# VHH binders against Ubiquitin fusion degradation protein 3 homolog (ufd-3), part 2

Target 1, 271 residues: Ubiquitin fusion degradation protein 3 homolog (ufd-3), of Caenorhabditis elegans (g5ees6r586to856)
Amino acid sequence: PLVPVPDFYIIGLAGKGEKAIAKLKELNEKQDAFQLNPDQINGLEELFVLPTSSNYSSEVTQSAFEMSLQWPVEHLTPVLDFLRIALTHHSLNSYFCDRERGQELVGRLIAILVSDPADVALKVLVCRCIANAFSHPVGRNLFASTELSTLAPLVVRQVLNEKTVLQMSAATALANWSLALLQQSEQCEQLGPKEDLLRAILNGIESVDSFGYLGEDAIIRLLQALVTVMWGDASVIRLAKNRNIAQIAARLKDAVSNDSGKNIARDIVEM

## First folded at step 1 (VHH)

Design g7 (framework vhh_gocatamig_d2)
Fold by ESMFold2-Fast, scan of step 1:
Structure g7 (fold): chain B 271 residues (1-271), chain A 121 residues (1-121)
Amino acid sequence: as target 1 above (271 residues)
Amino acid sequence: EVQLVESGGGLVQPGGSLTLSCAASGFTFSSYYLAWYRQAPGKKRELVAGITSGGSTVYMDSVKGRFTISRDNAKNSVYLQMNSLRAEDTAVYYCAKYRTVYSGWTTFDYWGQGTLVTVSS
């Protein structure tokens, strides 16, 4: 009765990116170093007119990101908004998530997630970058090999934030992460990463007395992450049962009115 | 242990050419973004050209089409080929390596000593 997520969630374009483009141009003028030229700005703008998951990459667009990712953290909001879209394109996903650049990307994402609550918009975009990195194999491999003990707890913390948009973005990243680990376990029987992700989720949420402040969609994505990471794996299910997942799932069930969410939570309780 | 050593500067007439070289040591050269900056008297340091680990390039508008940045990972060197030089290109040129691992956002860890380029008749 546990039903894993059927496919990866892709956080695509909402609107035409006009505000992100305007903000990018505004902040570009403030740069002492790493200022983008007009060709580089145009290369980033093209990302908002291309289909999600298209196979787009160009030397100019790569160069624009290599420059703009060096901007001060407080100026990165529009850059990360372009990066999350870039990660849905196969060639750009491979470029940023490969063996040489991937660890640098992960380090940048961690640095933002440990910053102050004033950076909520940045944390939303970090979670969306993580979610979209799973749209292609190179990004899936990067995060499967990433230190789950460090990054996963930081993402789980964002699910519990007061802002519903951050909750949803973080829960979506966890759902994609769980599917990536499931697919890898089917190929190579890698159980350790699934247990690590489950432990990170349970450690983050087990002491929460009420989930009533969470948006229902975020709860549903979180429940999907839990069932997906446990699906078809007796060892992971046994670990979850020993960690009182039934009681946690009952509390999540109490916080949703949607039948879909109630059904997923019930299936966890009745494992 | 990280060192950047520039060479190739000198006096050149307008319209002439120069190739600047930067020899790097003490780090995994192929993994890092490298850049050429310049500073004219009384002016702030400005980015001239940059090159990523993958070979993607960026140029300041006023040098685009005239300057070419390149790298040779086997020789741990980055180059700036400067053509059609103008009086306004007169500056001290610096090679720079960014701290782009983990918490390094926009900070140059290391700068070379600089090499002077004078474009004058």
Scores: ipSAE 0.000, ipTM 0.133, lowest interface PAE 16.4, mean pLDDT 81

Design g8 (framework vhh_gocatamig_d2)
Fold by ESMFold2-Fast, scan of step 1:
Structure g8 (fold): chain B 271 residues (1-271), chain A 121 residues (1-121)
Amino acid sequence: as target 1 above (271 residues)
Amino acid sequence: EVQLVESGGGLVQPGGSLTLSCAASGFTFDDYALAWYRQAPGKKRELVAGITSGGSTVYMDSVKGRFTISRDNAKNSVYLQMNSLRAEDTAVYYCAAYEWIDSGEYEFDYWGQGTLVTVSS
């Protein structure tokens, strides 16, 4: 079953990190104020040896990120590649997403997306960090309760980018966000964040005449996000209908050939 | 528009030398790793040498000690100095620019048109 989102998507490793490690070491030599020592580099390398989603806690690894996240934006690509992996580990997710450090992390991710860097890899990795932050409760709480009015529209813009990998990473972040808000509403009855996320998505996509340039998988993930944020919530469904979601869903349906995607879109049109 | 333009290929006798040059435009050169690949007729392309934005290098075993890769960031150029050339080095040589990220799902590669190197008596 595709709706509601069945579980949080985790964007994990495809290799042993040789490229990211080499690039990290290269860029580290260029740093003046926030250069990593050998112990800190070793702490980051360990993330590629450990299985994704394992518990992992290390003061050295934490300090390595505290230093390297302060590097210039143009040097952050390997740092964000390590960070998206770190966020899949329960203890590191809790460390970066807690009350003390979470707002700084969100602010940094916003700053990167606002700067609209030419290097699309930075935007991809920011979206992957956001997606993976939802793998654990602390990350879900951080994004469910803060910065929706600022961060969500920036992520929605990435869904509409011409690069399919960025579309998919951003749509995955939105799908995870929708699931986190759905689960939160079942536990504590907080309603505002679901409406805010729905508004951000609809505001971003409502003026798009044709979605034909979007990858089919990204459209399906976006449809999952839309259905999930509305799931079982009459108030959110009413808001969506008043925002003419039926016409938007019809255009998304026209852009997919996959029966699953067409069925989800049709269900939105007919709801 | 990203462009890579190779030059310096030609015919040389075994034991001779050639220097290949690659001029780059359309991207922030200092941030990219650059590599020389080659492709002989009927074979797949293979990495010959690479250089990171910081100057770290890698070489294929069969060219190590004979070839030297270097870059000049002020000129947006990368070079391959080829010494002690062998008949087996005959191939079209391609300049490539790439962003090192470890996603396994996402990479950017930009390629030049290639320059022919023939090593024959």
Scores: ipSAE 0.012, ipTM 0.162, lowest interface PAE 8.7, mean pLDDT 83

Design g9 (framework vhh_gocatamig_d2)
Fold by ESMFold2-Fast, scan of step 1:
Structure g9 (fold): chain B 271 residues (1-271), chain A 123 residues (1-123)
Amino acid sequence: as target 1 above (271 residues)
Amino acid sequence: EVQLVESGGGLVQPGGSLTLSCAASGFTFDDYALAWYRQAPGKKRELVAGITSGGSTVYMDSVKGRFTISRDNAKNSVYLQMNSLRAEDTAVYYCATYEYTDLYTGETTYDYWGQGTLVTVSS
């Protein structure tokens, strides 16, 4: 089944990263401060060689990110591309998402998402970093607990962007977020963060005149996130019903042709 | 050079079957979503079926249960298996990619299209 989200989606390697490596080297030469040395560049390149499931981490790779994440926002595209891969490795996920560094990482991602709306590449990669952060427990804990009320609305905004690549990356991040919150609620009695994610999603989408411009896969991921955050939780379901989720789901249903998407939307309407 | 080459079209009797193939080259096939469109004379081009890079599929309502889209990443190919063909399925069928945005250049390219393959369902 597609609901609740069956496992965390991972936005993995699509190729050898030649463009990312070339752009990293180009932008590195432009840095007045925090310029990477050859060993640090090699440490980042290794991320494209090793399988994403391997337990890869090195102090050189960590230092390369600590320096390159300090670059001006307009130079961060290749850095974030490497970071999204790094977050799929258990040790690097733990390093960047732990209690010492996690808040700074979240703050950096927020800063990028509030930058000029025309910068699609950076916003895509931020959403992919968030999505991949959920691949390991430390990342799940960080994003399930850290400033959800601030970050979630910014991610929802990206689902509504005109570029389908950004819609899909953002919707995937929301789907992973909803699963992390569901798993957290099943392991303990506290359910508060689920209401915040639901509110963020509904606040964003309730103002949309038409969902016809959204890619079908992004709508399906969004529907998965909505069902998953409500799954088995009468309080969250009651909040959703009071926010007219049935009307919103009916409109999302009209924007999909896929039977799976229609069925998920129908289930929400008939709650 | 990007190329999408369709094959498998032809004349078939109502109720018959055809498999359309699309061979792709010149881009990283695994990263792309692909779709089959069709256009009958005097009508608009319409989406018949699509498949994402992850393998999720979508279908036009009138072909659900009759057509199946699939991909073979090792062969850089997309297929459309068409069963229970009807006169209404007569059209030129096109293989296409979806919009591509290059994250490093900021350039958004248009979808790539094949030349099309004619499917005629008649006696």
Scores: ipSAE 0.021, ipTM 0.412, lowest interface PAE 5.3, mean pLDDT 84

Design n1 (framework vhh_h_nbbcii10_fgla)
Fold by ESMFold2-Fast, scan of step 1:
Structure n1 (fold): chain B 271 residues (1-271), chain A 126 residues (1-126)
Amino acid sequence: as target 1 above (271 residues)
Amino acid sequence: QVQLVESGGGLVQPGGSLRLSCAASGFTFSDYDSYALGWFRQAPGQGLEAVAAISGSGGSTYYADSVKGRFTISRDNSKNTLYLQMNSLRAEDTAVYYCAADELYGSSLPSEYDYWGQGTLVTVSS
């Protein structure tokens, strides 16, 4: 079934990453501070070769990210693409999302999403980093408890962007977030602010005049996030009903032709 | 406005060759090195599937297993045109071929491409 979200989505790469490597090297030569040495570049390159589920950890790879994440925002595209992959590796996920570095990572992602001149590619990659952070327990713990009132509305804003790739990446991040909160609440019911994530989603979408411009896959991921955050929780369901989720779900249903999406939306309407 | 227009389709005999072209307007390939370009096809009664993709710089390519060694994807940034050279064509290559563009790295997932052409029909029959 599609609801609740059955497992965390992982946004992998389709190709070999040669474009990302070439762009990294080009932008590295423009750095006056935090320029990577050849060993650090090789450490990042190996991430496109290693299996995504690898538990491998490399001090050289870690140092390469600590340097390159300090680059100007307009040079971060290949860095964030490498970070997206790094977050799928158990040891690197723990490195970036732990107590020592997690808040700094979240702060960097927020800074990019609020940037006026940030291009669509940077926002897509930030959303993909967030989505992939949920692939391992340390990342789930970080995002289930961190900056929800600040970061979640920024991600919801990206779901509503006109670019379908950004919509999909952001909706995938929300779907993973909702599953992390659901699993956290099942193991320790006092943890995980499911109501905050629901409020962020509904606040973003309730005033949208038409969902017709949204890609169907993004609508389905968004519907999955809504159902998953409400799953088995009477208080969250009551909050959603008071926010008129039935009317919102009916409009999402009208914007999707896929039977799966229509069925999920209908279930929300009929609550 | 961003627009992609395919051409070069038609009827060809099995074993023959065709070169598809995709002309872009509203943006320049050389100005947007992050744009990834791909070819997708939909055969009669089947879903949309990825055929080939090429990165913005032209340095990275993807090919579906069914077309490896037979098809070649290339781009000419000076002509703002994407190409698919199709050799050793088979009856199962009969499909509508779509050109697609993405402002990021190439992907095999249709949902990751934001700009699409209207398609060009390729029929392989004797």
Scores: ipSAE 0.014, ipTM 0.237, lowest interface PAE 7.2, mean pLDDT 82

Design n10 (framework vhh_h_nbbcii10_fgla)
Fold by ESMFold2-Fast, scan of step 1:
Structure n10 (fold): chain B 271 residues (1-271), chain A 127 residues (1-127)
Amino acid sequence: as target 1 above (271 residues)
Amino acid sequence: QVQLVESGGGLVQPGGSLRLSCAASGFTFSSYSSYALGWFRQAPGQGLEAVAAISYSGGSTYYADSVKGRFTISRDNSKNTLYLQMNSLRAEDTAVYYCAADLRYGFSWTESEYDYWGQGTLVTVSS
């Protein structure tokens, strides 16, 4: 079944390392400050040849990100592409998402989402970094608890963007977020209110007259996020009903042709 | 708002050459852009096939095995235009050629990963 979200979605792609590396080297040559040395570039290159299960924890790779994340926003595209892969490795996820460094990471991602100039591809990669941060417990704790009221609305706005790739990346981040909150609530952890994520989603989408411009897969991920955050929780379900989720779900149902998406939306309407 | 418009297709004899152009409007091919650009083709009765892709700066290019050494992809960011130079054309190159833009910065060989597509231009290789 598709609900609740059965496992965390990981946005990775084999065979793209050489392209990201070429772009990184090109932009590295343009840096006046925070230019990477050859060892740091090699540390980033190694990320694409390591399996996720290898538990990579190189200090030179950590320093490469600490340097390159300081680059001008318009040069961050390959850096964020490497970061999304790094976040799938347990040790790097723990390093960047811990209590000391996690606040700076979240702040940087927020700054990129609100930046001017704000390239769509850059926002796509921010959403993919957020999605992949949920692949490990430390990242789940960071994003479940930190900046939910600030970051979640920014991600929801990206679901409503005109570009289908940004819609899908943002909706995937929300789906992972909802699963992280569900799993933590089932483990009797008090890591963040599911109500806050539900409110952020509903606040963002309740004013949308038609979802017909959204890609069908993005709508399905959004529906998965809504069901998952409400799953087995009478209080969250009551909040959703009071916020007129049935009307919102009916409009989402009208925008999907896939039976799975229609069935999820129908179940929300009828709850 | 965003549009890709192809031109340069036509009839050519085997061994001949053609240059396809793709003019973009509604977004720019700046040297710091995250856009990746590519060419796809669809032969009569066949599925869509990836042909070539180029990074935002033109520094990285990728080709399908069937066209390596014969086709060259390039871009002119000042003219906001993507090109495909096709040399040593063969009958099997006959297809409608589409240009596409991928906002994911990295190249994708799957059509579903590209957000913007041109209308297509027909290339016929025949005697």
Scores: ipSAE 0.000, ipTM 0.147, lowest interface PAE 14.4, mean pLDDT 81

Design n11 (framework vhh_h_nbbcii10_fgla)
Fold by ESMFold2-Fast, scan of step 1:
Structure n11 (fold): chain B 271 residues (1-271), chain A 128 residues (1-128)
Amino acid sequence: as target 1 above (271 residues)
Amino acid sequence: QVQLVESGGGLVQPGGSLRLSCAASGFTFSDYDSYALGWFRQAPGQGLEAVAAISGSGGSTYYADSVKGRFTISRDNSKNTLYLQMNSLRAEDTAVYYCAAGSPEDLYEALSGEYDYWGQGTLVTVSS
């Protein structure tokens, strides 16, 4: 089943990290004050091979990120690629997304997304970091906070970018976000965050002239996010209807040829 | 719609062999030379572990130390299928095995292979 989102999507990397590792080493040699030592580089390399382990030492890896995240923005591409993988590890997810560092992480991601013209690869990796932050409870709690509503509109904007890989990465982040909020609401009856995410999505897409340039997979992820955030919640559904979601869903349906996507969009139109 | 479907799991005795297959639909392996493909497993009460991976370009392979020399990953682009040949199986190999496929990345120079698509898993039990 595609709706509600059945589980958190993880954008992982295994068996193909040679390019990221080589680029990290190349750019590391150009650094002065924040240059990584060999132990820190080894700690980052382990992220491609060591998924989740009770024996994993994350302190040297944490140190590597504390140094490398200070690099100039034009050198951050491999750093964010490693951060994307790090966020799938329980200990590193907790480290970056906890109460002490979570807001700094969010601020850093926002700064990259508002940087215009930011490298498309950087924006892709920011969206993938956001998507992977949802792989663990600490990251889910960070992004379920109503105070983070400023980030959601920036992610929605990336769904509308011309590059299909950026569209897909951003739509995947929204799908994970919607599932995290749904799971939170099943225990806490929290309405504010779901309404904030719904408003961010609808505000971003309601004025789009055509969805024809969007990749089919990104449209399906976006439809999954919309259904999931409304799932079983009369108040959120009412908000969506008041925002004319039926017309928006009909236009998304016209832009997708896949039967699954058409069926999801049709269900939104007819609700 | 990208979908991965695993098959070939089951009960096998220690020292035995088993071959897992992962059939892909919604994309083709030959259309994406840069697609990263891999096998992951989750043993009862443990986290997700990478088992083996095969790169899209040049056919580079990775194996976890625990399976190196016993397992072989391969792909058949004409059949749109990923395989894991498991030999000399041990009780410790008991797990749900997942196949995964990464997005094509030749449009973005900064991207490494990534696993965006996952199968539902197939159970492998190594026991008498």
Scores: ipSAE 0.007, ipTM 0.143, lowest interface PAE 9.0, mean pLDDT 81

Design n2 (framework vhh_h_nbbcii10_fgla)
Fold by ESMFold2-Fast, scan of step 1:
Structure n2 (fold): chain B 271 residues (1-271), chain A 127 residues (1-127)
Amino acid sequence: as target 1 above (271 residues)
Amino acid sequence: QVQLVESGGGLVQPGGSLRLSCAASGFTFSDYDSYALGWFRQAPGQGLEAVAAISGSGGSTYYADSVKGRFTISRDNSKNTLYLQMNSLRAEDTAVYYCAAGSDLYEGLTESEYDYWGQGTLVTVSS
C-alpha cells in the first residue's frame, strides 16, 4: 500500500558522483578562504565510492563539510549534493542533526530556500537533504520537533515550483516528514506537530486553482503526505475537513492520470 | 507518469541520414526546465554508449567524439519533443537508440544521472 507512507524515501545517487566530484574540485580552486585540502576532498569522495566502508575517516569528512559549507551560496551545489548522501550515513546524520549542530544545519537550509537569487539546483538539493535527514532517528527528531513551523512552509512553496525535479524533491521531503510525525505521535500523544504540518501544507496549496503543471509523482507524494499526517487521528482529520481538504483533493485528482494517485485523492474527497 | 517514446528508426544505407524523435509526456520541455535530455545507443553485444545531450540550463550540448560533426541534437519545447539528426551514417552506428531524461544539476551528463528512459528504436546501417 501507498498510505500511510510505508517507509522513509531515500534520495540517493544513481552513480558514483563523478559530476559532483568534478564540480566540487572546480569550485574548490576558486576558494581562497575555506579551500579544501586533498585529504578533505578524499573524505568527501569516499561518500560515493565507499559508502559502507569501515575505513571511513569521519572526522576528516566532518571537517570537509565544516569548511565547504562556508563557501558562497553560488558555489554550494556540489557541497549540498555530498551533504544529502552524508545524511544517509548514521554517524554523519547524528553529527549534523544532533543538539549541538542541528539548529545551525537547519539555519543554513532555510537561508538557501529564502535567498534570491538561489537557483533551482540549490533548492532541489536542500529538499533532498531534508528528505534524507529522516533516514535516521537523530534527523527525524530534529526536523519533527524543532523547525516545523519555520521550515515546512518554505518546503511546501518548492512543491509548487514550475520545475518538476524541485516539485518531486520537496514532495518527497514532506512525505518523509509526515511519516516521522506519525511515528513520533505513536510514542507521544501530546504532540501537535501533525496539525502544524497539515496547516503548512494546506496554507500553501489551498489557493492553487489547477495542479495540472505538477508532475504526477510529486502529486502522489503530496497526497501520501496529506493522508499520512491525518492517519488514525480524528482531530487532524477534523482540522483537514474544516479547511476544505475535499475540494483541494478533488483538484489534485483532476491533475493525476494514474490509478494510484486517483484512488488516494478520491479517498480524501470521500472522507 | 513520465514517459518517453522514440520513433524514426529503420534501415538506411551507409552515407544516408535519419532523424529520430522522442515524444515526452508527463512533463514539459520549458526553456528553463530542470530536465536534461539525451540520446544513448546500444549496439548488439555491446554496452550502453552516450551519443548526445542537451541541457535545460544554458542550452549547452554535448556529443560523443564518434558522432561529433555528423549528429545534431535539438529540442522543440512547443512540441515537447527531442530530436537527433543523424547524417553520414556508418555501419558502426547500427544500434538501438534510447532517449533519456534526468535532473540537470551539472554541466554534462552521465547515463547514471538519467531517471527516465524510452523503450528504444532500432537503427540499422547496411546495404
Scores: ipSAE 0.016, ipTM 0.296, lowest interface PAE 5.9, mean pLDDT 82

Design n3 (framework vhh_h_nbbcii10_fgla)
Fold by ESMFold2-Fast, scan of step 1:
Structure n3 (fold): chain B 271 residues (1-271), chain A 128 residues (1-128)
Amino acid sequence: as target 1 above (271 residues)
Amino acid sequence: QVQLVESGGGLVQPGGSLRLSCAASGFTFSDYDSYALGWFRQAPGQGLEAVAAISGSGGSTYYADSVKGRFTISRDNSKNTLYLQMNSLRAEDTAVYYCAARYDLYSGELSPDEYDYWGQGTLVTVSS
């Protein structure tokens, strides 16, 4: 089944990353400060040859990110592409998302999302980094219990962007976020974070008259996020009903053509 | 697990039109529109020739000089489908047409060795 979200979506490797590596090397040569040495470049290249779930980290790879994340925003696209892969490795996820460095990472991602007009590719990769951060406990804790009030609305805004790749990446991040909060609430009986995510989603989409411009897969991920954050929780369900989620779900149903999406939306309408 | 299936090929008269489709599946844990997509063709007894490409994250397109102004590449991300609209067809357009995909947010690339996934091809014959 599609609801609740069955497992965390991982935006992993496809191909050998040769284009990302080539762009990284091109932009590295343009750096006056924080230029990577050959060992640091090799440390990043290793991320594209390792299995998706391998536990990889090295001091050289960590230093490569410490340097390259300080590049100008316009040059960060390949760096964020490597970061999204790094976040799927347990040790690197812990490194970037721990108590010492997690707030700096979140601040950097927020800064990119509020840059208007930031490149679509940068915003796509920010959303993919957020999605992949949920692949391990440290990242789940960072995003589930901190920075909800500022980051969640920015991600919801990206679901409504005109570019389907950004819609899907943002909706996938929300789906993972909803599952992390559901799992946290089952262990610790905490309700506040789920209500905050639900409010962020509904605030972002409640005034949208038609979702016809959204890609169908993004609508389905968004519906999964809505159902998952409400799953088995009377207080969150009551909040959603009071916010007229039935009307919103009806508009989402009108914009989706496959049976799975229509069925999820119908179930929300009939709550 | 990514699979590409072409359709829409067939026999057409010179000056005619055809629309090829390429249905993609296996994007369960990845985003279809993060892939750069291209059309390539192989005429009898010849090597693989690039025809057109479209970028993953943007609307950037590229066309081989031999098809510029006649062919249009487009994608429908909601259906995971790539299209090639072929107008003003010529005898030299006769070939097996392949769709191909690679992970790429940056650009449409026409080098065949940069593409990771390939369809099995659909035959287009332009003759009277």
Scores: ipSAE 0.017, ipTM 0.324, lowest interface PAE 5.7, mean pLDDT 84

Design n4 (framework vhh_h_nbbcii10_fgla)
Fold by ESMFold2-Fast, scan of step 1:
Structure n4 (fold): chain B 271 residues (1-271), chain A 127 residues (1-127)
Amino acid sequence: as target 1 above (271 residues)
Amino acid sequence: QVQLVESGGGLVQPGGSLRLSCAASGFTFSDYDSYALGWFRQAPGQGLEAVAAISWSGGSTYYADSVKGRFTISRDNSKNTLYLQMNSLRAEDTAVYYCAADTYEDLYSLPSSYDYWGQGTLVTVSS
């Protein structure tokens, strides 16, 4: 089934690696400081050929990210594209999301999401980094314990953007976030984080009159996130009902043609 | 490895209908949420033209102006197959039809290039 979210979505782009590599090399030549050497570039390229379950712990690859994340924001698009791939690898997920570096990663992602004007591509890749961070336990723990009142509203805002690729990336991040919180709550009673994520989503979407401009794929992911964060939790369900989720779900249902999306929305309406 | 194989082409009279199929192997449609699937065609003596595209869920579609109202793109993720239903066919629809897979947006502001292509299937519309 589609609800609760059955497993963490991993956002990979088969066949797009060549463009990211070419753009990385182009922008690398423009760097006044933090220019990558050939070994560092090779370390990033290897990410496209390694399985996601690998114990890849290359210090040269880590150093490549430490250098390239210092580039001007306007040059970060290929860097974040490589980072979202890196986050799908056990060792690199742990490296970026651990106790030492996790807060810095979150801070970097927030800084890009609040920037205005900002390249849509950067915001897409930030949402994809967040989504892929959930692929491993260390990343799940980081975002499950992160101050949801700060980051979650910024991601919800991206679901409402006019660009369908940004909508989908942001909705996918929310779906993964909801699953991480659901799994965490099953291990150790935690009501606060699930309620915070639900509040962030509902605060962002409750005033939207029509979701017709959203891609159906993004609506389905958003519906999955809503159901998953409420799954099996009477307290969270009660909060949602008090926030009139039935009316919001009815508007989401009106914006989808797919039976799957309509069925999920109908189930929320009839809660 | 990804492979796309088209079928369903052939000779059809003007005003007729034809359904093209594209079977995917080496990946499943349900496992690649970001993959866009599309149909392209190349008529004799002309360049490659985009015909239609569809998102992973089937919720978003694109059609070239020349085929709007006549062609319908659809996908069956359980069968790992992409379809193009072609109605009210015209002589100018004569072309080799290719299915292709790629992501929807080019984040680097380059023209989208589909990463995986089928070998093509010939559609001839003539009396």
Scores: ipSAE 0.014, ipTM 0.279, lowest interface PAE 7.7, mean pLDDT 82

